# Designs tried in a protein design chat: VH-VL binders against b7kms5. Part 136

Target 1, 80 residues: b7kms5
Amino acid sequence: DTFETVRNTIRIESEVDESLRQLCHEERITKETWLEAAYLYLCEKPEELAQVIQLAQERLSQRKAIADYKRAKTMQERFL
Short names: E, the ipSAE of ESMFold2; O, the ipSAE of OpenDDE; V2, 0.75 times the mean of E and O plus 0.25 times the DockQ between their complexes.

## First folded at step 8 (VH-VL)

Design gx17 (framework fv_miptenalimab)
Fold by ESMFold2-Fast, scan of step 8:
Structure gx17 (fold): chain C 80 residues (1-80), chain A 124 residues (1-124), chain B 107 residues (1-107)
Amino acid sequence: as target 1 above (80 residues)
Amino acid sequence: QVTLVESGGGVVQPGRSLRLSCAFSGFSLSTRGVSVGWIRQAPGKGLEWVAHIDYDDDKRYSPSLKSRFTISRDNSKNTLYLQMNSLRAEDTAVYFCARTSFYDSSGYKYFDLWGQGTTVTVSS
Amino acid sequence: DIQMTQSPSFLSASVGDRVSITCQASQGIRSYLAWYQQKPGKAPKLLIYAASTLQSGVPDRFSGSGSGTDFTLTISSLQPEDFATYYCQQLYSYPWTFGQGTKLEIK
């Protein structure tokens, strides 16, 4: 049967994308089905879900720190 | 065998320039996700991060060194460089090249592979 | 810059002892902390990353704990080859900074 689906565009780190791509190729699955399976599995494991949320928060903090650094550097280089 | 081998160290007088090289074997500097850099250690002192370069050519420096030091790479030679200008006595150290996490999907970076180091002595 | 402070700077212990080294960050770094071991005349070797994840090939007597600002490296049963200098590093914010080091010596 046909599942109702939603198309999402997301931006992830290049090295994560490459690693996930390799996994999907080797296991003959898609990124979409990996994401669905991972989320559903974690929803049944509250302790593991909490760990994943912690990692996500840490990754967001790192991205913000990098973006802040790059903005500061651009200001220095373009001012004079 | 995966290795990092530094070269180019030596004795130089203050105010002069020196270029260090780090030759890689067993992986490519053009590999997506690879980041490589320099860490130095003054005699009897601790470790100090100097600079690194990402596979996408994004360069980052220690703020105290960025005006005098330039990091670069040559992917065709699988070699990392550190150009050191206006050298001072306090730049005397062993300079290690090191690779950060290779395909680290967790987002954590760490120096998992180190060279043996090359010694730079700045003295008159 | 984030300052990393290790305690103690020197530690004397005997083979078979349980030893702990502490690392404090001047601001929160979450779990972006690595521990390295360095023997005289050698390059540092990665022991632990992400505060508590043991690097492949490192003996399981080594463990890391903590998050935020307070971190601990523990060696559960000290072996002769463990006498070395240990460094913590934060990888949370640029510039990346190391602790001053802890030298572990034979008692």
Scores: ipSAE 0.000, ipTM 0.600, lowest interface PAE 17.0, mean pLDDT 85

Design gx18 (framework fv_miptenalimab)
Fold by ESMFold2-Fast, scan of step 8:
Structure gx18 (fold): chain C 80 residues (1-80), chain A 124 residues (1-124), chain B 107 residues (1-107)
Amino acid sequence: as target 1 above (80 residues)
Amino acid sequence: QVTLVESGGGVVQPGRSLRLSCAFSGFSLSTRGVSVGWIRQAPGKGLEWVAHIDYDDDKRYSPSLKSRFTISRDNSKNTLYLQMNSLRAEDTAVYFCARTSFYDSSGLSYFDLWGQGTTVTVSS
Amino acid sequence: DIQMTQSPSFLSASVGDRVSITCQASQGIRSYLAWYQQKPGKAPKLLIYAASTLQSGVPDRFSGSGSGTDFTLTISSLQPEDFATYYCQQLYSYPWTFGQGTKLEIK
């Protein structure tokens, strides 16, 4: 037994999940091993890692904006 | 009713510092989903994003400017600031203050309201 | 950084013409694109966001299309007030970047 593992729960965009599931099916790997491999690969490539972090920061900002929009719309409808 | 007004521009020598201000009315930076930022435009050139700050004090910067420029806000005065250090001739531009809002249905950030800009000239 | 390239850089047209300007991203940006109009000495004005959604108050002669890497802004029937410089912006990844601009001039 070489591996000690941790269970994590994450939420990702459904379109991204669908694409990733298809890739994993075609290549006969799992989402867990793809995530591990992607992170390990990027950690050895600082310039590519920085690019990925910038994309992640923008996606985080978009998700925050969507959540805030939904909250504002709910308050407007409630107090209409 | 909703406005952004920039100030603090002027002529400054290379290597010096300058602080720009953006006074806004009709909305609050403490309102969830609101962010305000700076976009600059050099004479005869296109638009370049500089930095933005949101209601949670999350700050994002253009990587080339992050070491010299600092964005901040004073919610009690409804004012946004851009502290510019170690100014260079290439920083000569009109600096616009602009708002992004979550009131759109897509949740995508976009610059829906702009000030008229303040001119910064870096020359000897 | 994602590079945004507009074509053409200069466009001459007459009132009543249908004109299109294009914007290409150096990588896929989905629909995370906005279009702005800027008149001399004035601040930019948002025309279109999410590649194809018209901003409130913008005339319906303006339309946007495209996704991924290729985007188009179309003005169906040019009016005198439409002669301006147009910019695209990607909002897919930091840093946010703009195209170099397309100057629309009267012929």
Scores: ipSAE 0.006, ipTM 0.716, lowest interface PAE 10.0, mean pLDDT 86

Design gx19 (framework fv_miptenalimab)
Fold by ESMFold2-Fast, scan of step 8:
Structure gx19 (fold): chain C 80 residues (1-80), chain A 124 residues (1-124), chain B 107 residues (1-107)
Amino acid sequence: as target 1 above (80 residues)
Amino acid sequence: QVTLVESGGGVVQPGRSLRLSCAFSGFSLSTRGVSVGWIRQAPGKGLEWVAHIDYDDDKRYSPSLKSRFTISRDNSKNTLYLQMNSLRAEDTAVYFCARTSFYDSSGLTYFDLWGQGTTVTVSS
Amino acid sequence: DIQMTQSPSFLSASVGDRVSITCQASQGIRSYLAWYQQKPGKAPKLLIYAASTLQSGVPDRFSGSGSGTDFTLTISSLQPEDFATYYCQQLYSYPWTFGQGTKLEIK
């Protein structure tokens, strides 16, 4: 009642999810509040925010490279 | 301090009903990410999950018990209930109430806090 | 339903021993596995969650490993207070299920 919220579904690497789940349980917080707090904290720290954005870009590039590789491999296997 | 205290156990005849209570202190059942439930243990046997209820009032039951048992909560009293109907000798057990963590998985987490249990004996 | 099978059901060991208890799930549960310790007449106590994360206040001689279907709880050097019954539990899907338990007794 005191907060208006939106539902988001996100897909993250399973190893990262497991680590975050452990942290949330240990510290008695939720994934939702951890995400909100982390973003708000980083917004106050421009240099740290820039580092996080760089890491996110690297991870996105890795995921795209893997998807591209799998697509190419599937085509080769089917038509060789 | 955070505590769970069960009550309502006793000796009952087969076919009768019994309601168990679990009084919570130090946290609210309406807190996001909190789930609470019941686990039972028959004499000399292992643990069996009975039912749980999430902070969003989503209820889940062991398939074999769903037709006879009902889980509910009263947020104003900070109390969890288990209504047990049509009791059978096989329902004889210690009934524990337990809390899951504040992990926001709608019940896909772990029982981090347990009460001491209340004994239910179903005998003729 | 996901069946959880522990091995062994009974284990005799001496103080100072390294012991391992295994837990096998009938289907993949990722790391949604917890280990509990129960002493006679007492409520269970959480030892390990997420297959390998040690609960606060639990001695570091306890460790958990595994993922998917095969899991192990290890006690590196048994102490007298460790003689108890140990249970694994999957919380991956409903209904939640426990292993049958492993009773650890002094030899």
Scores: ipSAE 0.000, ipTM 0.590, lowest interface PAE 18.5, mean pLDDT 83

Design gx2 (framework fv_miptenalimab)
Fold by ESMFold2-Fast, scan of step 8:
Structure gx2 (fold): chain C 80 residues (1-80), chain A 124 residues (1-124), chain B 107 residues (1-107)
Amino acid sequence: as target 1 above (80 residues)
Amino acid sequence: QVTLVESGGGVVQPGRSLRLSCAFSGFSLSTRGVSVGWIRQAPGKGLEWVAHIDYDDDKRYSPSLKSRFTISRDNSKNTLYLQMNSLRAEDTAVYFCARTSFYDSSGLKYFDLWGQGTTVTVSS
Amino acid sequence: DIQMTQSPSFLSASVGDRVSITCQASQGIRSYLAWYQQKPGKAPKLLIYAASTLQSGVPDRFSGSGSGTDFTLTISSLQPEDFATYYCQQYYSYPWTFGQGTKLEIK
């Protein structure tokens, strides 16, 4: 074996997944290899890595807000 | 050059089992991002996807066939298998093995290479 | 499941004709459509993927167009070897589904 791999289960936004699938389709690469390449590339570019981390933090905050809103709305529809 | 050669077809009675094989040469079944699988075609009819298996051993089946058919591979022999159980007359078809495009394991599967097919006839 | 419907089911044409075969998906599949050619007694051959991308080795008289739900395969000038059955396939969503086929035959 040349590489030992691990299997990851992740959930991402549907629009992002669709866009990434289109990119992978056009370039004939996999989501796994794109993720590996992107991370390795960014690890050698501290300024760009910092910008990506900032975007990730912003998206995490937005995702939490959306999840909280959906949960509250479900409670209203089901119990109120 | 990559070649796919199916074998194991024949005439069987309803209710019996049959195992098809597909030997790959010039290509490794463990190639990342690619899946291999089976498509069948009943006499005079169109193409129907049966099952596929990805490089990481994730398997997917046609919903109507999942309970009777099992897909597997042997990387050491570079061979794909389809185990067909409880065969019915409606399973009579030419069975093709095929390779898919390079995408994620759940993803975008078109078939860029096909074998010649092996004929399965289920008759009483 | 996404249903793929081809039209016409049968098409008669002459060598040199321009012909078009259509494929309609029951829901949007973006550009995730492939076209195959199958000659009697032989395995299908990939012609086009991503709705419009020609597979290596396929003659340039073949072209594909469309996106979403409506797709067209065009042969600009029919050759004798083009008389065959043509299938579309969506690969946007599991399970993968094929059209019923269009048989192209000599007038």
Scores: ipSAE 0.005, ipTM 0.635, lowest interface PAE 12.1, mean pLDDT 85

Design gx20 (framework fv_miptenalimab; at its last look DockQ between E and O 0.05; V2 from the best seeds 0.00; counts 0 for: pae E 19.2 > 2, placed apart)
Fold by ESMFold2, look of step 9:
Structure gx20 (fold): chain C 80 residues (1-80), chain A 124 residues (1-124), chain B 107 residues (1-107)
Amino acid sequence: as target 1 above (80 residues)
Amino acid sequence: QVTLVESGGGVVQPGRSLRLSCAFSGFSLSTRGVSVGWIRQAPGKGLEWVAHIDYDDDKRYSPSLKSRFTISRDNSKNTLYLQMNSLRAEDTAVYFCARTSFYDSSGLRYFDLWGQGTTVTVSS
Amino acid sequence: DIQMTQSPSFLSASVGDRVSITCQASQGIRSYLAWYQQKPGKAPKLLIYAASTLQSGVPDRFSGSGSGTDFTLTISSLQPEDFATYYCQQLYSYPWTFGQGTKLEIK
């Protein structure tokens, strides 16, 4: 049976993306198969999944802080 | 001040080609997390996404258009392009250049900045 | 492709009215939905992203709700400048499809 797939766009930090591209090239896999495999692997390892989630939360907070700084700066320029 | 200005529209016969340009001012196309694309609107109709290019050159197209349209950019000129080949009457539309940004608390992308549009008319 | 269906296609309302516009996706799109406002001869403007988050500078009379397949844009007290066409767009998967639009007119 064929798997139904969903197309989407995600944003990955450039240094991480370059490293991931190199890994995928060396292993002759694709980013999408890597993402699927990584998620499926972690689903069976709750302690490792928890560590990945913690790292993801930290990275999300960093992105939010950068976005909030940019919005605050833009608002100051518009009203000052 | 951030602006997007489209150019290159005009009246063209079916089967011909046009290249649209979008000049960006106030931000750089090479900025990490910046992505740009084209949306079109036929007269009296709704919006249709055409194509999109990320800062790392990842390109995506509407499936019905990808054999005829090519998106590209020149970072040194801070300019986005849309090459439209084999034009048809149904390609008649206002073509908008638009930006998405990844600097957002949700991490989601949406078209937050739009140009004024350039009109392409394909008729005999 | 994910189809986006807006309802209604046409609304007639008066200044001060509360109106709602719905958008339905043919598949689940989580909260990957944006709402845009467009006036004749102008470019669209982003109102709401992530289904419910107001874009900077958008008045709080605009609100968005929903997730999955069913989404609603609400304007709590219409102002004269709110008469326009409204579009939803999913950005969950390519192609990033728009709804057909809802034209909001003054009675």
Scores: ipSAE 0.000, ipTM 0.598, lowest interface PAE 19.2, mean pLDDT 84
Fold by OpenDDE, look of step 9:
Structure gx20 (fold): chain C 80 residues (1-80), chain A 124 residues (1-124), chain B 107 residues (1-107)
Amino acid sequence: as target 1 above (80 residues)
Amino acid sequence: QVTLVESGGGVVQPGRSLRLSCAFSGFSLSTRGVSVGWIRQAPGKGLEWVAHIDYDDDKRYSPSLKSRFTISRDNSKNTLYLQMNSLRAEDTAVYFCARTSFYDSSGLRYFDLWGQGTTVTVSS
Amino acid sequence: DIQMTQSPSFLSASVGDRVSITCQASQGIRSYLAWYQQKPGKAPKLLIYAASTLQSGVPDRFSGSGSGTDFTLTISSLQPEDFATYYCQQLYSYPWTFGQGTKLEIK
């Protein structure tokens, strides 16, 4: 059987990435297969999926806020 | 001077709808990093987050209220709204409008500015 | 949902006392924790954000500490204007949730 993959660039928060990397190493899996497995698992768990989505939404909002803060700070520094 | 002023509260019967407004002054909802939301407080009870909306029109709701409440804004009027449908007795509360902003590189958002609140009473 | 549990729910103290209010999260929320003060008939006021950062204009007798699941609001020397209800809030994940509140009363 054939298995086709798609290349993706995923940016992960450093602390989460480190923890995930360690887990994957210990369990002899990859972050990619972890993500695939996690998604497939959650597809069968609608309540858990909803919880993950809520958390993901907040994390996205946080990333946006961080980016905005950095931009604002950069602009302030340019005018000082 | 930055201010938030709620309005639209009143006494309504169960099943009715009500729309709350919050007028902003001193800042714009389109300002990056700023969001506004609603927090309610039942009589003699604690605070309960209802919903918020950010400068990109990203909306978040309390799961228990999402089906009945809708948050929106009108940038031209610098006003925030909360459309409340199918009101229930347990929706009786003071509804506060509050602003969230970021203060550090962690991207944390917290309610740093609040209105005086508007009272909603749902009673038959 | 993340539950925030404050302790105690009620606290009696005297002016000049050192008082501490705790807030425990049902799961790790890092430093995504804020403290608010609310007086009767008034809107809440932000005191501490990011668990330990003092909001501008708030007296330095207020301080916050903690990370993960356990947090503490401390008033080093209670003043008459500090008698109020205090709330913690987590902003780590939706829905944002508050502690049940701590009413600080004069002894």
Scores: ipSAE 0.051, ipTM 0.773, lowest interface PAE 3.0, mean pLDDT 90
Fold by ESMFold2-Fast, scan of step 8:
Structure gx20 (fold): chain C 80 residues (1-80), chain A 124 residues (1-124), chain B 107 residues (1-107)
Amino acid sequence: as target 1 above (80 residues)
Amino acid sequence: QVTLVESGGGVVQPGRSLRLSCAFSGFSLSTRGVSVGWIRQAPGKGLEWVAHIDYDDDKRYSPSLKSRFTISRDNSKNTLYLQMNSLRAEDTAVYFCARTSFYDSSGLRYFDLWGQGTTVTVSS
Amino acid sequence: DIQMTQSPSFLSASVGDRVSITCQASQGIRSYLAWYQQKPGKAPKLLIYAASTLQSGVPDRFSGSGSGTDFTLTISSLQPEDFATYYCQQLYSYPWTFGQGTKLEIK
């Protein structure tokens, strides 16, 4: 076809994956085409793109905090 | 026993720079999982998040302030800093330093330890 | 940025009254909300986290509810020490934002 493609593997929150999977089923699109369309659309919308980046930054910080919480709890259970 | 003490506030002219300090006692800023930052409050107004820095030096800023403000820490002195450049009258506020804590597996970080605040007045 | 709007901005009440203040987010924030109490000249104090969980040491007359865009802080029976300014905060996205505050004053 006219597009060169690459394969990517990502890990996302289960609730988000379930919601996205349902959306794709209802609209008859695929996760890969939704991701491409969403990114392309946002690249033309600087203010919305900035908001998405800020949400992504918080979610990344949240994941770090979850890992820290789990390590602290494991250490407490192992050593206390 | 555990305390946060801000200092460095004062009256400063517009366009000047000022550096705030926050001395932490009873815990280490280098401890994994520790995140500290600045929240400000203009006279008679509400709270505004300024900036945060975590244990691995990952820094986050309020978008409107990131071009003028820099957050940093000195682990050997257990001190947090806020370098404020190109100060404007709208930066007049009490600046609080605070630590974030989490209480559950959600990874949300709540401001549960606060300093008393230091007052910055930008006036000509 | 996510805008947090509190209602009312000012509330006058008497000791023993049941009061509720609301916080509305400009978009869905799940249950990623905290409530703080600030007394004049003092730093804020965390009251409620995760929208509805009471912080240790906070009296049980305080309660929080809501999810998505609409949140409520309730004090079931006002005590003299409860007259203060209350703030909500969203933790859903950077920048973290607070409501404008609700000032609770004695009638």
Scores: ipSAE 0.565, ipTM 0.881, lowest interface PAE 1.6, mean pLDDT 90
ESMFold2 (binder alone), look of step 9: mean pLDDT 90; pTM 0.930

Design gx21 (framework fv_miptenalimab)
Fold by ESMFold2-Fast, scan of step 8:
Structure gx21 (fold): chain C 80 residues (1-80), chain A 124 residues (1-124), chain B 107 residues (1-107)
Amino acid sequence: as target 1 above (80 residues)
Amino acid sequence: QVTLVESGGGVVQPGRSLRLSCAFSGFSLSTRGVSVGWIRQAPGKGLEWVAHIDYDDDKRYSPSLKSRFTISRDNSKNTLYLQMNSLRAEDTAVYFCARTSFYYSSGLKYFDLWGQGTTVTVSS
Amino acid sequence: DIQMTQSPSFLSASVGDRVSITCQASQGIRSYLAWYQQKPGKAPKLLIYAASTLQSGVPDRFSGSGSGTDFTLTISSLQPEDFATYYCQQLYSYPWTFGQGTKLEIK
């Protein structure tokens, strides 16, 4: 049987992409199938899913903090 | 199979420069996902991270050492370098080179392979 | 910088003992912690990463636990080759920092 799929473009941290690419290459799987399997596995593990969501929230906050720092630095250099 | 061998240590006077080398065998420094770096240990003291460099040439340094130390690599020689300038007595330590690999869950690095270290003594 | 504090700094134990070493981070670091073993005159060896994941080839008497700010390395039944100095390291943020070390000595 053929699964209906959706095409998405996502941007992730380069170091995470490198790590995931290494895993996929070593295990002979694709990033798409790894993402599907990881999500499905975590949905069956509520405690682990909660921890992953917390990590995701922290990573999002870190990305925003880095963006804010770069913006502040640009303003400092340009106006100060 | 995989080995890391440091060299270039010795006794040097304060204010001078020294370049350390680390020769890698059993893997390529150009391998995607590989990063390598330096950790030092002063006599009788604990471990201190110095610097590391990723396969894509992204370099990170301990803030206190960034102005005096430069990390680099030569992929054709499969060798990592640490250029140390304006050496001080507090730079006296054993310098280890170490490899990190990405870990699946977060792209995090941990030092999974270490060389035996090379001793740098900064004294008058 | 995130400060890593180990307790105790020195520990005396006998073969067969269960020993635990703790590591405290000055800020939350989730599970971004590794444990290393260093024998005199040798390079450190990775024991545990991600706070609780045992490195391949490391004996299963070693285990790690904890998250956030408080972490523990446990050796369930101490062997002669386990007498060494143990270090924790946070890899949550740069600069990467190590604990001061715990020296495990034979009684």
Scores: ipSAE 0.000, ipTM 0.608, lowest interface PAE 15.1, mean pLDDT 85

Design gx22 (framework fv_miptenalimab)
Fold by ESMFold2-Fast, scan of step 8:
Structure gx22 (fold): chain C 80 residues (1-80), chain A 124 residues (1-124), chain B 107 residues (1-107)
Amino acid sequence: as target 1 above (80 residues)
Amino acid sequence: QVTLVESGGGVVQPGRSLRLSCAFSGFSLSTRGVSVGWIRQAPGKGLEWVAHIDYDDDKRYSPSLKSRFTISRDNSKNTLYLQMNSLRAEDTAVYFCARTDFYDSSGLKYFDLWGQGTTVTVSS
Amino acid sequence: DIQMTQSPSFLSASVGDRVSITCQASQGIRSYLAWYQQKPGKAPKLLIYAASTLQSGVPDRFSGSGSGTDFTLTISSLQPEDFATYYCQQLYSYPWTFGQGTKLEIK
């Protein structure tokens, strides 16, 4: 058809994914349409959008720190 | 180590059916963010995307092949399948199995791991 | 469908040369483009994704550039193992489509 979409694969925390999947099942929507709707809604609310971005930046920093820690541990163990 | 191994190819007459398999090791098809699919290459020609399936069973097909081909998976066997019906001479190709996985915070994905392919020849 | 056109279809070069291969999309695809390398009898290998991001393990002599409709793959100093066929792919819209390929041969 003519509806133009792109396919993205995202990796999110398992607990968050479980909650989102349950919400989508109960409301009879898809995770894709929820993401689209959430973004479009937040674009009209600058203060709320800013808070979401801040939370996202914090979560990204935490994930980076964990990855850095694991990498350092692996280096230590392999070098013995 | 991660591997993809295709099987099921061979010589088949026009109008017949054939099922290809792709056996995986080193990852699970049920892993969030993983998708697997089929790309084919006719002799002396370029690459053509056939179909893919992702971890939540979303299936996508090349429009020209959707009516004749079906993609499926068996997570308990860590195996991907391509059921090909009503085969034609133009389906003659090497069929590759390929995985997509996560790339950084952008979420963009491309075929990062490929099997060696299985050859399908459709001739009378 | 989005048509991907590569140029040139055939390229002869010598070890140490700088070579560039171009890929043009029939419509805008932003940066949703990947480059693959394929050697005879082998499966393709991912070189670059998101138009310009080098895949882990790929030598830094490979680089990608461009956005929208015009893209370039560059090899800054050609090595013997680089003689292969190169394909671009758009992942912007279904169906996913590949360029026709560029065969890079030794002079």
Scores: ipSAE 0.000, ipTM 0.590, lowest interface PAE 17.6, mean pLDDT 84

